# VH-VL binders against Phosphoglycolate phosphatase: the designs that were tried, part 20

Target 1, 238 residues: Phosphoglycolate phosphatase, of Staphylothermus marinus (a3dnn7)
Amino acid sequence: MIRLAAFDIDGTLTINRSSTVLCLEAIDALRKLEKNGVIVVLVSSNALPVVVGLKKYIGLSGPAIGETGALIYYGEEEIVATTKYSAKQAYLDVLEKYNEYVYGSWQNMFRLHDYALKIRKQYLSKDNEIYSLIKEYVENKYPYIKVGYSGYAIHLTPKDTGKGKALKQIMEKHGIRREETMGVGDSIMDWEFIKETKIKVAVANADPELRRKADIVTTKPSGYGVVEIVEKILDKPP
Short names: E, the ipSAE of ESMFold2; O, the ipSAE of OpenDDE; V2, 0.75 times the mean of E and O plus 0.25 times the DockQ between their complexes.

## First folded at step 6 (VH-VL; framework fv_felzartamab)

Design p31 (from zo3 with heavy chain D102Y)
Fold by ESMFold2-Fast, scan of step 6:
Structure p31 (fold): chain C 238 residues (1-238), chain A 119 residues (1-119), chain B 107 residues (1-107)
Amino acid sequence: as target 1 above (238 residues)
Amino acid sequence: QVQLVESGGGLVQPGGSLRLSCAASGFTFSDYYMNWVRQAPGKGLEWVSDISFSGSTIYYADSVKGRFTISRDNSKNTLYLQMNSLRAEDTAVYYCAREYWYSSGFDYWGQGTLVTVSS
Amino acid sequence: DIELTQPPSVSVAPGQTARISCSGDALPKEYAYWYQQKPGQAPVLVIYKDSERPSGIPERFSGSNSGNTATLTISGTQAEDEADYYCQSADSSGTYVFGGGTKLTVL
């Protein structure tokens, strides 16, 4: 049996990629994995308290990854940073220079390493242009920071960390072999952690690039695809 | 009930090409990674290539990279190995092997098909 | 590069315990798998995930993996156990490697 399953949250455990509303059927599927002894890891670019809160209220005992891999929550007495760098200075610089186009995510009050920028509503139709502008500026001026765009927010993240690095550290700590793992996501940005797993899953409405790289593309979108893959896994003989 | 049957082996001259097939039955083919493993006469086992459930993730041994291409057709329950630019050192029995996704071990093997590269 | 080293041969008398080693730098972090191959036949998986036995494999077969060495142990060795034995493991990049094989002779 699989011993560890890692899930992206937004667009993967939600009812669709445009909403933060959780797919309750997907949450039930995660609880079913937990009941069968599988370590369920939530992987997110959100601030750590958001991810930890969700994991606790679902009833998952596994670790949580926040801040795009910069922080791992193993328990109330064990929170580990995967990087010594912070994107805070780059974030403050961008806010001052590009205030016309972006504003700071409210979650930044709860961040230590990874910082998020939101595109102002009037400029959403130019999101790729604004993302490219900020990426060029930050990566040239702050060579230790990388810039990614999730479709929800622009993230400034230290280059020496990521969702994949955090997941590998969890696997090593728990003695989990790659062959015992599954990763599920909806964005090409999730490939960084999904590629570190044995069973690579994209939900039906995932980015075309991720669907091409994945071993399994579910028939159903977002959270409904999570239900599909969880049923498939639990129905396999040991 | 699980059965893997290789075919397509034979005599080929150096620089030639061959396409091997492996017909799978008795299980849901699309639920398994599939592998090719070869064995030269009187020698040990050598892993050649593997392919994931959908065919999106593929790995090759360094000795065959750029010359061999693994593929699968889940609608036909068939695994393939396209072998190009064959060398005398590729002479071997080629086994099709099923990899259970929970273990990465090869739990079922076909009987093998002999490929001889000689003038 | 992952490499797995096995002794080329091991000899035991019937009823004695045979031990076949497999050494490599990947083994502290990766599982070992063991295959039995009799002349003219395809290999048969006898041990997976270091120490687990597939359905149908006799209880006399067992495995372990400690440090950089995996060991296949056959207790009360029988004449029918005479065969070539191969270990196999994976690296973190997803490729696989077999050991050179060990010929077990039951005298």
Scores: ipSAE 0.116, ipTM 0.665, lowest interface PAE 6.0, mean pLDDT 90

Design p46 (from zo3 with light chain Y31W)
Fold by ESMFold2-Fast, scan of step 6:
Structure p46 (fold): chain C 238 residues (1-238), chain A 119 residues (1-119), chain B 107 residues (1-107)
Amino acid sequence: as target 1 above (238 residues)
Amino acid sequence: QVQLVESGGGLVQPGGSLRLSCAASGFTFSDYYMNWVRQAPGKGLEWVSDISFSGSTIYYADSVKGRFTISRDNSKNTLYLQMNSLRAEDTAVYYCAREYWDSSGFDYWGQGTLVTVSS
Amino acid sequence: DIELTQPPSVSVAPGQTARISCSGDALPKEWAYWYQQKPGQAPVLVIYKDSERPSGIPERFSGSNSGNTATLTISGTQAEDEADYYCQSADSSGTYVFGGGTKLTVL
């Protein structure tokens, strides 16, 4: 019954939540969904070229969501922005003011709307304190920008977009109803797009808040949980 | 500034019809799901219907399903609610509400338009 | 069940902390949202995603969602906070549900 499945990348398709190494078994599972006619959508806060590159080399024909939902890739001739705003000005301001604590993501040179900051290694023990400081500064000075923290990077994103908005636009364009969809993730921030799907899945090692909200919590962590749910979705007696 | 202005309310007989309009300004209308929410005099809020960016996905509260039709015209920045087979229990202030981007709550509401179904 | 239950009224003295509860089976799986409505006015969003505050909403407003109960907390309650408060969430069918509302009296 599922016609579209949307997946978070980092911590969901990787071997664990502390690594960017892909779980190859999870990648194989995505290819099996593709082979069975399911539209696979990769959802990420990464710059669009990173997400599109990954989807291309996995062999997925579905759209890709980059920059925390600010950009959708439908094809080489169709790249759509979901917002008219850019966090670039706020990003440059923070980079100058809080240089002691943060540095810019190298991906920012390939970004248009969403901008990412990394916390310097010596300050990682105070990551939530630094995140809160930047969030308060940015959201007060730039009321059209929201600030999120993945545990890996601090993202400055226009308030009028997000992963859920992008996914809903994809569903509408492809004539796919909520009842025909599945969403999989590991972070409470993924709830923004997962809640827009019918089958709401959290991997075993997901945030407790996401596991509480999900319809299904896999028994295996990260990419191995993706294998588990894909096998369940495709499994039917002859 | 975001502004939503409802119109079309009034007095109507049971079994009658009314068409409500909501004129939107100050934002890109086609980038938002839109909702109708009603409130009977002295009572609480009740969600009525939502409509996706282009109108391809629509949901209704069970109480109005089959009688009300939500629609939108993005070229005119206008949301509509066609109400047919009106009942006394449909008497309420009808609010146009913009869905809060990714959160499915409502960040901006119009002033409301009163619909009275009475003999 | 698919309904959200709120107490019909809550009274606090100025400067005290007001707590308004919202209970329902949808809340473990969905985010809670809170709206303030003053007489003759449209509702205003004061809390979204269980605990987030929109720009322009005073810091004294906070929210939480635990188990099947969401709570709106107003610390150091002021006279201008007197209003009706509604919680809202989604049900399993993809529709929206509002609580019955709570009248907050500051006296």
Scores: ipSAE 0.156, ipTM 0.707, lowest interface PAE 5.5, mean pLDDT 90

Design p51 (from zo3 with light chain E52D; at its last look DockQ between E and O 0.19; V2 from the best seeds 0.00; counts 0 for: pae E 11.9 > 2, placed apart)
Fold by OpenDDE, look of step 7:
Structure p51 (fold): chain C 238 residues (1-238), chain A 119 residues (1-119), chain B 107 residues (1-107)
Amino acid sequence: as target 1 above (238 residues)
Amino acid sequence: QVQLVESGGGLVQPGGSLRLSCAASGFTFSDYYMNWVRQAPGKGLEWVSDISFSGSTIYYADSVKGRFTISRDNSKNTLYLQMNSLRAEDTAVYYCAREYWDSSGFDYWGQGTLVTVSS
Amino acid sequence: DIELTQPPSVSVAPGQTARISCSGDALPKEYAYWYQQKPGQAPVLVIYKDSDRPSGIPERFSGSNSGNTATLTISGTQAEDEADYYCQSADSSGTYVFGGGTKLTVL
C-alpha cells in the first residue's frame, strides 16, 4: 500500500516540460490521492514560497520540499532546514565573475540555502559550457557546495542536503517505510528523491536516463503521465 | 574528522549471542542512515543491515534476518548490532558504515571488529 | 536476490589503465559505488553514484555505468593502487549488494 507519493513540479505536474502551466488533470489526480489517504509531497528546486503556494492552492495538506531539498514545509509553524550551509556567498561570487553569462533568479530574494542562476538568452546555445565553467569554479572554491543544472537553472546547493534527504526526513517523521512510497519525475535531477521510493516513476517525456532508471515509464507525458500513474496506483494498489 | 569505532567483537560458540557497538563522532549522527557490513576472512564484503535516522526503518540481509537486530541510540551517537543464534558462517570482521546522505553508498567506515563463531 | 559480478582479478602495468567491470541486473536501475580495500584496512569509497569522486580521491579514478555494467577506471595506475575493489549497489527491496571483489595487481 502506498502511503506517500512524491512529485516533482516543473515538467512533471505541468502540461509539458517546456511549459510552467499546470496540468489540471494532474492536479485533480493529486487531490484524489490525498482523498484516498496518501500523503502527497511536492518536491522542487524552486524557492519554498513558490512550492508552498502551489501546495496550498492545489489543496494539498502534505509537506512540501523547496530549494532542492534544503527546506521542508510541514506547516505554518514548522519549517525545517536540512542543511546548515548557504550557497549565498558562492552565488554572489559567481555573479561577480560570470555576470556576462548568467544572472540571478528572481526567486533568490526568497531563498536561504539553494541559489539559482539563469543563463542569458544569447548564451543558451552554450549552456553546457557555461554550466561546466561555473561548476568547476564553484566546486573548487567552495567545497561544501555542489552545482547542478536542471535545464531551467543552474543551482548552487549545499552538499549536505538534497531532494532525497528531504524526502527521507519526511518519511521518517511520518513513520513511512520506503516500500510504501512512490516517486514521480521528469528530470534526471529527480532521481535523487525518486530512488528513495519503492515505485520509481518517470513520465514519458522524462530524460532518457531517468526513464532508463525508473521502474515505470508512463505512456503519457508530464502531467498526463501523472494522471496515468495515479489511476494505476488507485485502481491496483501494490 | 568523521570517525566510526566498532567494538564488541570476540569469540563465541555456535548458538551464542554477541552485541556489537559502533561509536560515531565528527558528524551529526542522527542525520544519517547507518549500516553494518561484514567480511568473512579472505572473502568479500556482505551488507548486513541498515537503520534510518531514528530507527523507524530497518532492513536486513536474508542471511541474518530473524537473528540479528540493528538499533541506534542517537543520544549516545552509537549504533548497535545484537547478534543471536550465531553460526559459523557469521564469522567475519564487522564494519559499521555511514550511508551517504543522498545515495545508497557508504562514505565512511570503521576499522571493524572481528567476530569469530567457533566451537 | 540481485547479484553483482566482478572479475576476480585484473593485472596492469604501472602507468597503464586498469578497468574493472561490475555487471548485474540491479544496474542500470541503481547507482554503482566502488570501494578500495587494502590488506588489513577498511574499505574506502572511491566512486559514488556511478561516476562521482569523493574529495581526496585521485583524479585518475573514474567511474561509468552503461547498460548492466558499471566500470571503475584507473588511469595511470600506480603501485599504491594495488588493492581489492568492490562494486556495490542496491535492489528495489531496499537492501544492498556487493560484487565479489576484484584483486588489482600492479605488475
Scores: ipSAE 0.558, ipTM 0.845, lowest interface PAE 1.5, mean pLDDT 94
Fold by ESMFold2, look of step 7:
Structure p51 (fold): chain C 238 residues (1-238), chain A 119 residues (1-119), chain B 107 residues (1-107)
Amino acid sequence: as target 1 above (238 residues)
Amino acid sequence: QVQLVESGGGLVQPGGSLRLSCAASGFTFSDYYMNWVRQAPGKGLEWVSDISFSGSTIYYADSVKGRFTISRDNSKNTLYLQMNSLRAEDTAVYYCAREYWDSSGFDYWGQGTLVTVSS
Amino acid sequence: DIELTQPPSVSVAPGQTARISCSGDALPKEYAYWYQQKPGQAPVLVIYKDSDRPSGIPERFSGSNSGNTATLTISGTQAEDEADYYCQSADSSGTYVFGGGTKLTVL
């Protein structure tokens, strides 16, 4: 029996991977999980206010993970940091040194620990070179910070954080074993939390590498895939 | 190099108590669930208890509930098993075992400490 | 309460394939894990998550979990594989359980 289901937001609960428009059918499916006593956890690299706002207006009582795992919002207005480190100083240094190539994500003014940079449009053809340059600079100067690149944004993240580690802490606090969990996403970046769950789900339009690693690949894309897997889970009682 | 070293075993009378310790090194102890598993002489493996990262979630085998208490001190990288009201059937080698987070399997084991309940 | 049932012994000729079964009602919904234990030694994990092999475990070890039965398979069995083998999973109460063990004899 599934007691906890963790979902990525962008590309998973949206109508597709290129839009922020929510799939309303997926939202209804999350509410059905809630009504059936399943703890629903939104797991995201977005700033915490984005994730918490969404969870509240959907009507979910479970915790929310923001800033790539650095912050956990528990119900009842409790916010827990999973790291004492922040990438803020490294982020400001990169903006000063590499302003020609990158600019900050609009969400950064609402972040505490994890910071994102976008590569300017005119330099996207050299994105891997720019990423490598920034990675070398930051990781040499700030050994507690890891630098990653999603193909859309460069992330500066404390090394001791992650979506998977945050999800494990939630599971521990709620007394939920891995065998009672499901994880759903669309990006290889979601593998970090999905690998921590028993039932590993990729939506139909997910990254090929994630589809290869998942236990289940839905037949429908993004939010419509979420509807598909939720229906299967609720139709097969323990 | 992951290392788990059990200690505190020995000979004890029925009804007595022992406290086992497991010293951990070579990994971040606070990131793992920890387990005690025992094996009576000439018999199979029997899971005894586990404890979560922070110590907030604990399970026991029915055979030891109410008599054994698992605990951990993450600042000392040490797992403990307090064994009270010992019985002859508790005679076994007691292993400390690490539980990998994305697996319920026990990927590293100590060499065990012998507990003998007799006389 | 549901337990894991293993045959008490299995014998195989050198070079042949050994199969050790583990049956339990929880296995359709739970992963199976396998441990090898040689005399006087601690157990060693040889298969995790039904079929995955830890680093350092020979490729001749494989595993499967279908229906209510998990199977440890050793292809091309060697004399050094002679040991006790235990399966492990969860029971219906959420606690862990070991099978009774199987002594593999290589004759």
Scores: ipSAE 0.006, ipTM 0.486, lowest interface PAE 11.9, mean pLDDT 89
Fold by ESMFold2-Fast, scan of step 6:
Structure p51 (fold): chain C 238 residues (1-238), chain A 119 residues (1-119), chain B 107 residues (1-107)
Amino acid sequence: as target 1 above (238 residues)
Amino acid sequence: QVQLVESGGGLVQPGGSLRLSCAASGFTFSDYYMNWVRQAPGKGLEWVSDISFSGSTIYYADSVKGRFTISRDNSKNTLYLQMNSLRAEDTAVYYCAREYWDSSGFDYWGQGTLVTVSS
Amino acid sequence: DIELTQPPSVSVAPGQTARISCSGDALPKEYAYWYQQKPGQAPVLVIYKDSDRPSGIPERFSGSNSGNTATLTISGTQAEDEADYYCQSADSSGTYVFGGGTKLTVL
């Protein structure tokens, strides 16, 4: 059996990709994985307290990755930063220069390294143009920062970290080998951590690019796809 | 009972092409990574290529990159190795091997098929 | 480029313990696997994940992995254990590598 399974949250553990409502069947599946000795890692671009709070109330004991990989929560007040850089200065600069198009995520008051911008409702139809504009500005002026867009928020993240780097650090700390791991997601941005696992899973309604790269594409979308893959791996070890 | 049966080996001229097949039975083929491993006469084992459950992830040994193509047809429970631009150094017994889904070990091997590249 | 180094040969008297080493930079972070190959036959997995034994493999076979060296140990070596033994591991990207092989002679 695998010993560690890493899951994206939004669009993967939720009822669909347009909602933040959790798929309770998926949450039950995660609890079942832990009962069978699998370390469950939640992976997110959200501020660390959001991910840790979710993990706590689900009753999971595994680590949590927040801020797009910049922070790892190992439990018992142990928090590790995977980077010494912060995107805060770039964030403040963008917020001032592009105030017409974007505003700061409320979660930024709980962030240390990765900062999120929301596109104002009036400009959502031009989201890719605004993303490209901010990306070009930031990456030219702040060469140590990278800019990504999840469809929910534009993230400014130190280049020397990521979801995959954080996951590899967790694996090393727990003595878990790549061949003992599974990664599940819905966005091409999740490929950065999924590619570091043996069993690479995309839910049925994932981005076409992720479905093409993944080894397993579930038949069911979002959280229902998570139920499907968890049942499969608990049923049939080689 | 798990069985892997290779076929398609034979004598081929340098620069020629050959396609190997591996017929799998006794397990759910689509739940396993599959590998080709070769062994030159009197020499050791050399990993050639692997392919993930659906064929989305493929790796090759540097010695065969650009010349060999691994593929699979899960509806037919069959693994393939298309070998092009064959060289004398490719002469070997080619084994089809199943990879544990949760490890990098090869738990079942076929009997092998001999490929001889010579004039 | 990750390599695994094995001694080319090991000799042991019947009933004695044989030890075959496999050294490489990948081994502190990756599992070792061991295969037995007799002349004219396909390899047989005898140890997986450093120290686990597949069903059907005699208890006299055991394995360990410490530092950068994995070791296959055969206690009370029998004549039928005479074979070539290969170690195998993975690099961090998922490509695989075999050791050069060790010929075990039971004299």
Scores: ipSAE 0.349, ipTM 0.744, lowest interface PAE 4.4, mean pLDDT 91
ESMFold2 (binder alone), look of step 7: mean pLDDT 91; pTM 0.935

Design p58 (from zo3 with light chain S93E)
Fold by ESMFold2-Fast, scan of step 6:
Structure p58 (fold): chain C 238 residues (1-238), chain A 119 residues (1-119), chain B 107 residues (1-107)
Amino acid sequence: as target 1 above (238 residues)
Amino acid sequence: QVQLVESGGGLVQPGGSLRLSCAASGFTFSDYYMNWVRQAPGKGLEWVSDISFSGSTIYYADSVKGRFTISRDNSKNTLYLQMNSLRAEDTAVYYCAREYWDSSGFDYWGQGTLVTVSS
Amino acid sequence: DIELTQPPSVSVAPGQTARISCSGDALPKEYAYWYQQKPGQAPVLVIYKDSERPSGIPERFSGSNSGNTATLTISGTQAEDEADYYCQSADSEGTYVFGGGTKLTVL
């Protein structure tokens, strides 16, 4: 049986990709995985306190990955950074230079390494142009920073970390091999950690590119797809 | 009862091609990674290729890269190995093997099909 | 890039313990798997994930993986255990490798 399952949050554990409302059936499924001995890892680009808060109030005991992999929470006394670099200076530079198009995520006051920019409502129709502009500026001027766009926020992240790197560190710490793992997500950005697992899952409404790369595409969207795959996993021989 | 039955082996000349098939029954085929493993006469086991549940992830041993193509048809519960540019050193019994659900071990094997590459 | 090294042969008297080693740099971080193969037959998985036994495999078969060496142990070896034994492991990228095999003779 699988011993570790890693889940993206937004669009994967929520009722759909446009809402932050949790799919309670998916949350129940995660609790059921832990009851059966599976380590559940929440993987997110959100600030660490957001991910840890969610994990604690849901009642999950597994580790949490925040800041696009830059931080791992193993417990109250064990928080590990996967990078020594910070995108803070690049973020402040972009915020000043491109303030017409973007504003800072409120979560940035709770970030150490990964920083998020939001595109102003009036420019959302030009989101890919603005993303490309910022990516070119930042990656040219700050060669140790990479720029990604989730469709929700533009993330400035140190190049030497990522969701996949953080997940591999958790696996090594717990003595979990790739063969015993499952990864579930909805965005092509989630491929970075999903590719490090054996059971590669995209929910039905995931990005087309992720659905093509994944081995399993659920029949139901978002959190309802998580329920589907968890039931499938628990039906396998131990 | 889990069963894997290979077919398509035979005698072929160097440079020729063969297509092997493995018919699976007794389990949900689409829920398992599948493998081809070969064994030359009197020699040890050599892993050839694997394919993930849907076919989106495929790996090959260096000795067969560019010449062999693994594929699967989940609607027919069948695994395939297309072998091109065959060499004398490809002579072996070819086994179809099911990969254990959550591991890299092979829990069920077919009886194998012999491929002989000779002039 | 992984390589697994096994001794080519091991001999043991009936009722004695046989130990077959498998060494490689991947083994500290990857699982070892063991297969039994009798002449003219397909291999049979006898140990998975270093030390677990599939249903139907006798209790006398056990496995371990420590340092860079995995070991298959057959206690109270029976004549029917005479066979070739192969170890197998995976790398972090998902490719697989078998050891060269060990011929176990029960004399």
Scores: ipSAE 0.197, ipTM 0.697, lowest interface PAE 5.3, mean pLDDT 91

Design p65 (from zo3 with light chain K49D A90W S92D)
Fold by ESMFold2-Fast, scan of step 6:
Structure p65 (fold): chain C 238 residues (1-238), chain A 119 residues (1-119), chain B 107 residues (1-107)
Amino acid sequence: as target 1 above (238 residues)
Amino acid sequence: QVQLVESGGGLVQPGGSLRLSCAASGFTFSDYYMNWVRQAPGKGLEWVSDISFSGSTIYYADSVKGRFTISRDNSKNTLYLQMNSLRAEDTAVYYCAREYWDSSGFDYWGQGTLVTVSS
Amino acid sequence: DIELTQPPSVSVAPGQTARISCSGDALPKEYAYWYQQKPGQAPVLVIYDDSERPSGIPERFSGSNSGNTATLTISGTQAEDEADYYCQSWDDSGTYVFGGGTKLTVL
């Protein structure tokens, strides 16, 4: 039996990969998992308050992972940083050098370690080229920082942390073995935490690379795929 | 600077026991999964065992399960491998290895300690 | 019982490209890792997560993982690259598996 299930938010718990509108059926499915004794962990590159706010208003009791794994929220009196480094200096440097192509995410006001850049509307068609330029610049000049691109934002993250590290720390704290876990996502960037779980799930509309690596690919997209996999897990006999 | 220093290797008779230690320094030991990997003389690498941050989760290779016990003492920054019922095929250099921070690869290795099981 | 298969040896001329393969059923689902080991020394991680280089590893080292085969590529191979190379992956039983190793000779 699964004792812990970790979920990406954007594109996984939403109605599709282009919207931030939550799939309410998926939210109901997460509540059902917790009612049946499964710890639900939300995993995100968003600033910690965004993830914690969502977790609280859904009514989930499990931990939350924000800032691409750099922060774990276990409770108001227990917020843990998984890294001592911050990408803030690299972020400020990139804003000055590449201001023509990128701007800072509004969420950066609420970040401590991981910083996000948005590509300006007129340059979205060249997003991969801009991502590659920034990645090469940052990783050469700041060897302790890694650069990722989710399709939503370019993230500058300390190299010694990630979503997978944060998830393993949560598993350790709760005494949960890999064989008792499930991970669900829509982006190849989610593979970082999904690979640390036993049941590796990609929603139907996930990146082709993630679907190839996953143990299970749902028949329905995004949040509707989450409903599908949760029903399968809960309907399994003991 | 990250350092892993193994000790406790030596010559032991078949059926005997031996305890290996790995002293860690230069990093927060309790933040890492730790591994034992061995290499028989002139042969390839073979994974032996891993242990989670606090020691609550442990796995063993089938070849050593029931005979070897991995443990750690985070207050002493030390990893251990208790080897019982030793066999000739356990003869190897035993490496202590740290699991990479954000990956399942091994980023730092000790120099190794030789265990010889023979009559 | 997942197994990773490597050729036992690969030879390359100095300055040429060396390619070492690692094949196994785990590789479509799991990342590949590569280690360099010189005689009498501990292994050194040269590639992690299929294609990433640790700090301090020369840019001539690169990796890929496609289908059931991971490949370590050394461009402009130098005499100092002569070593044994091991691939490693994570299986779904909670264990790690190493390939049998490839001896790279630079002639």
Scores: ipSAE 0.006, ipTM 0.517, lowest interface PAE 11.8, mean pLDDT 89

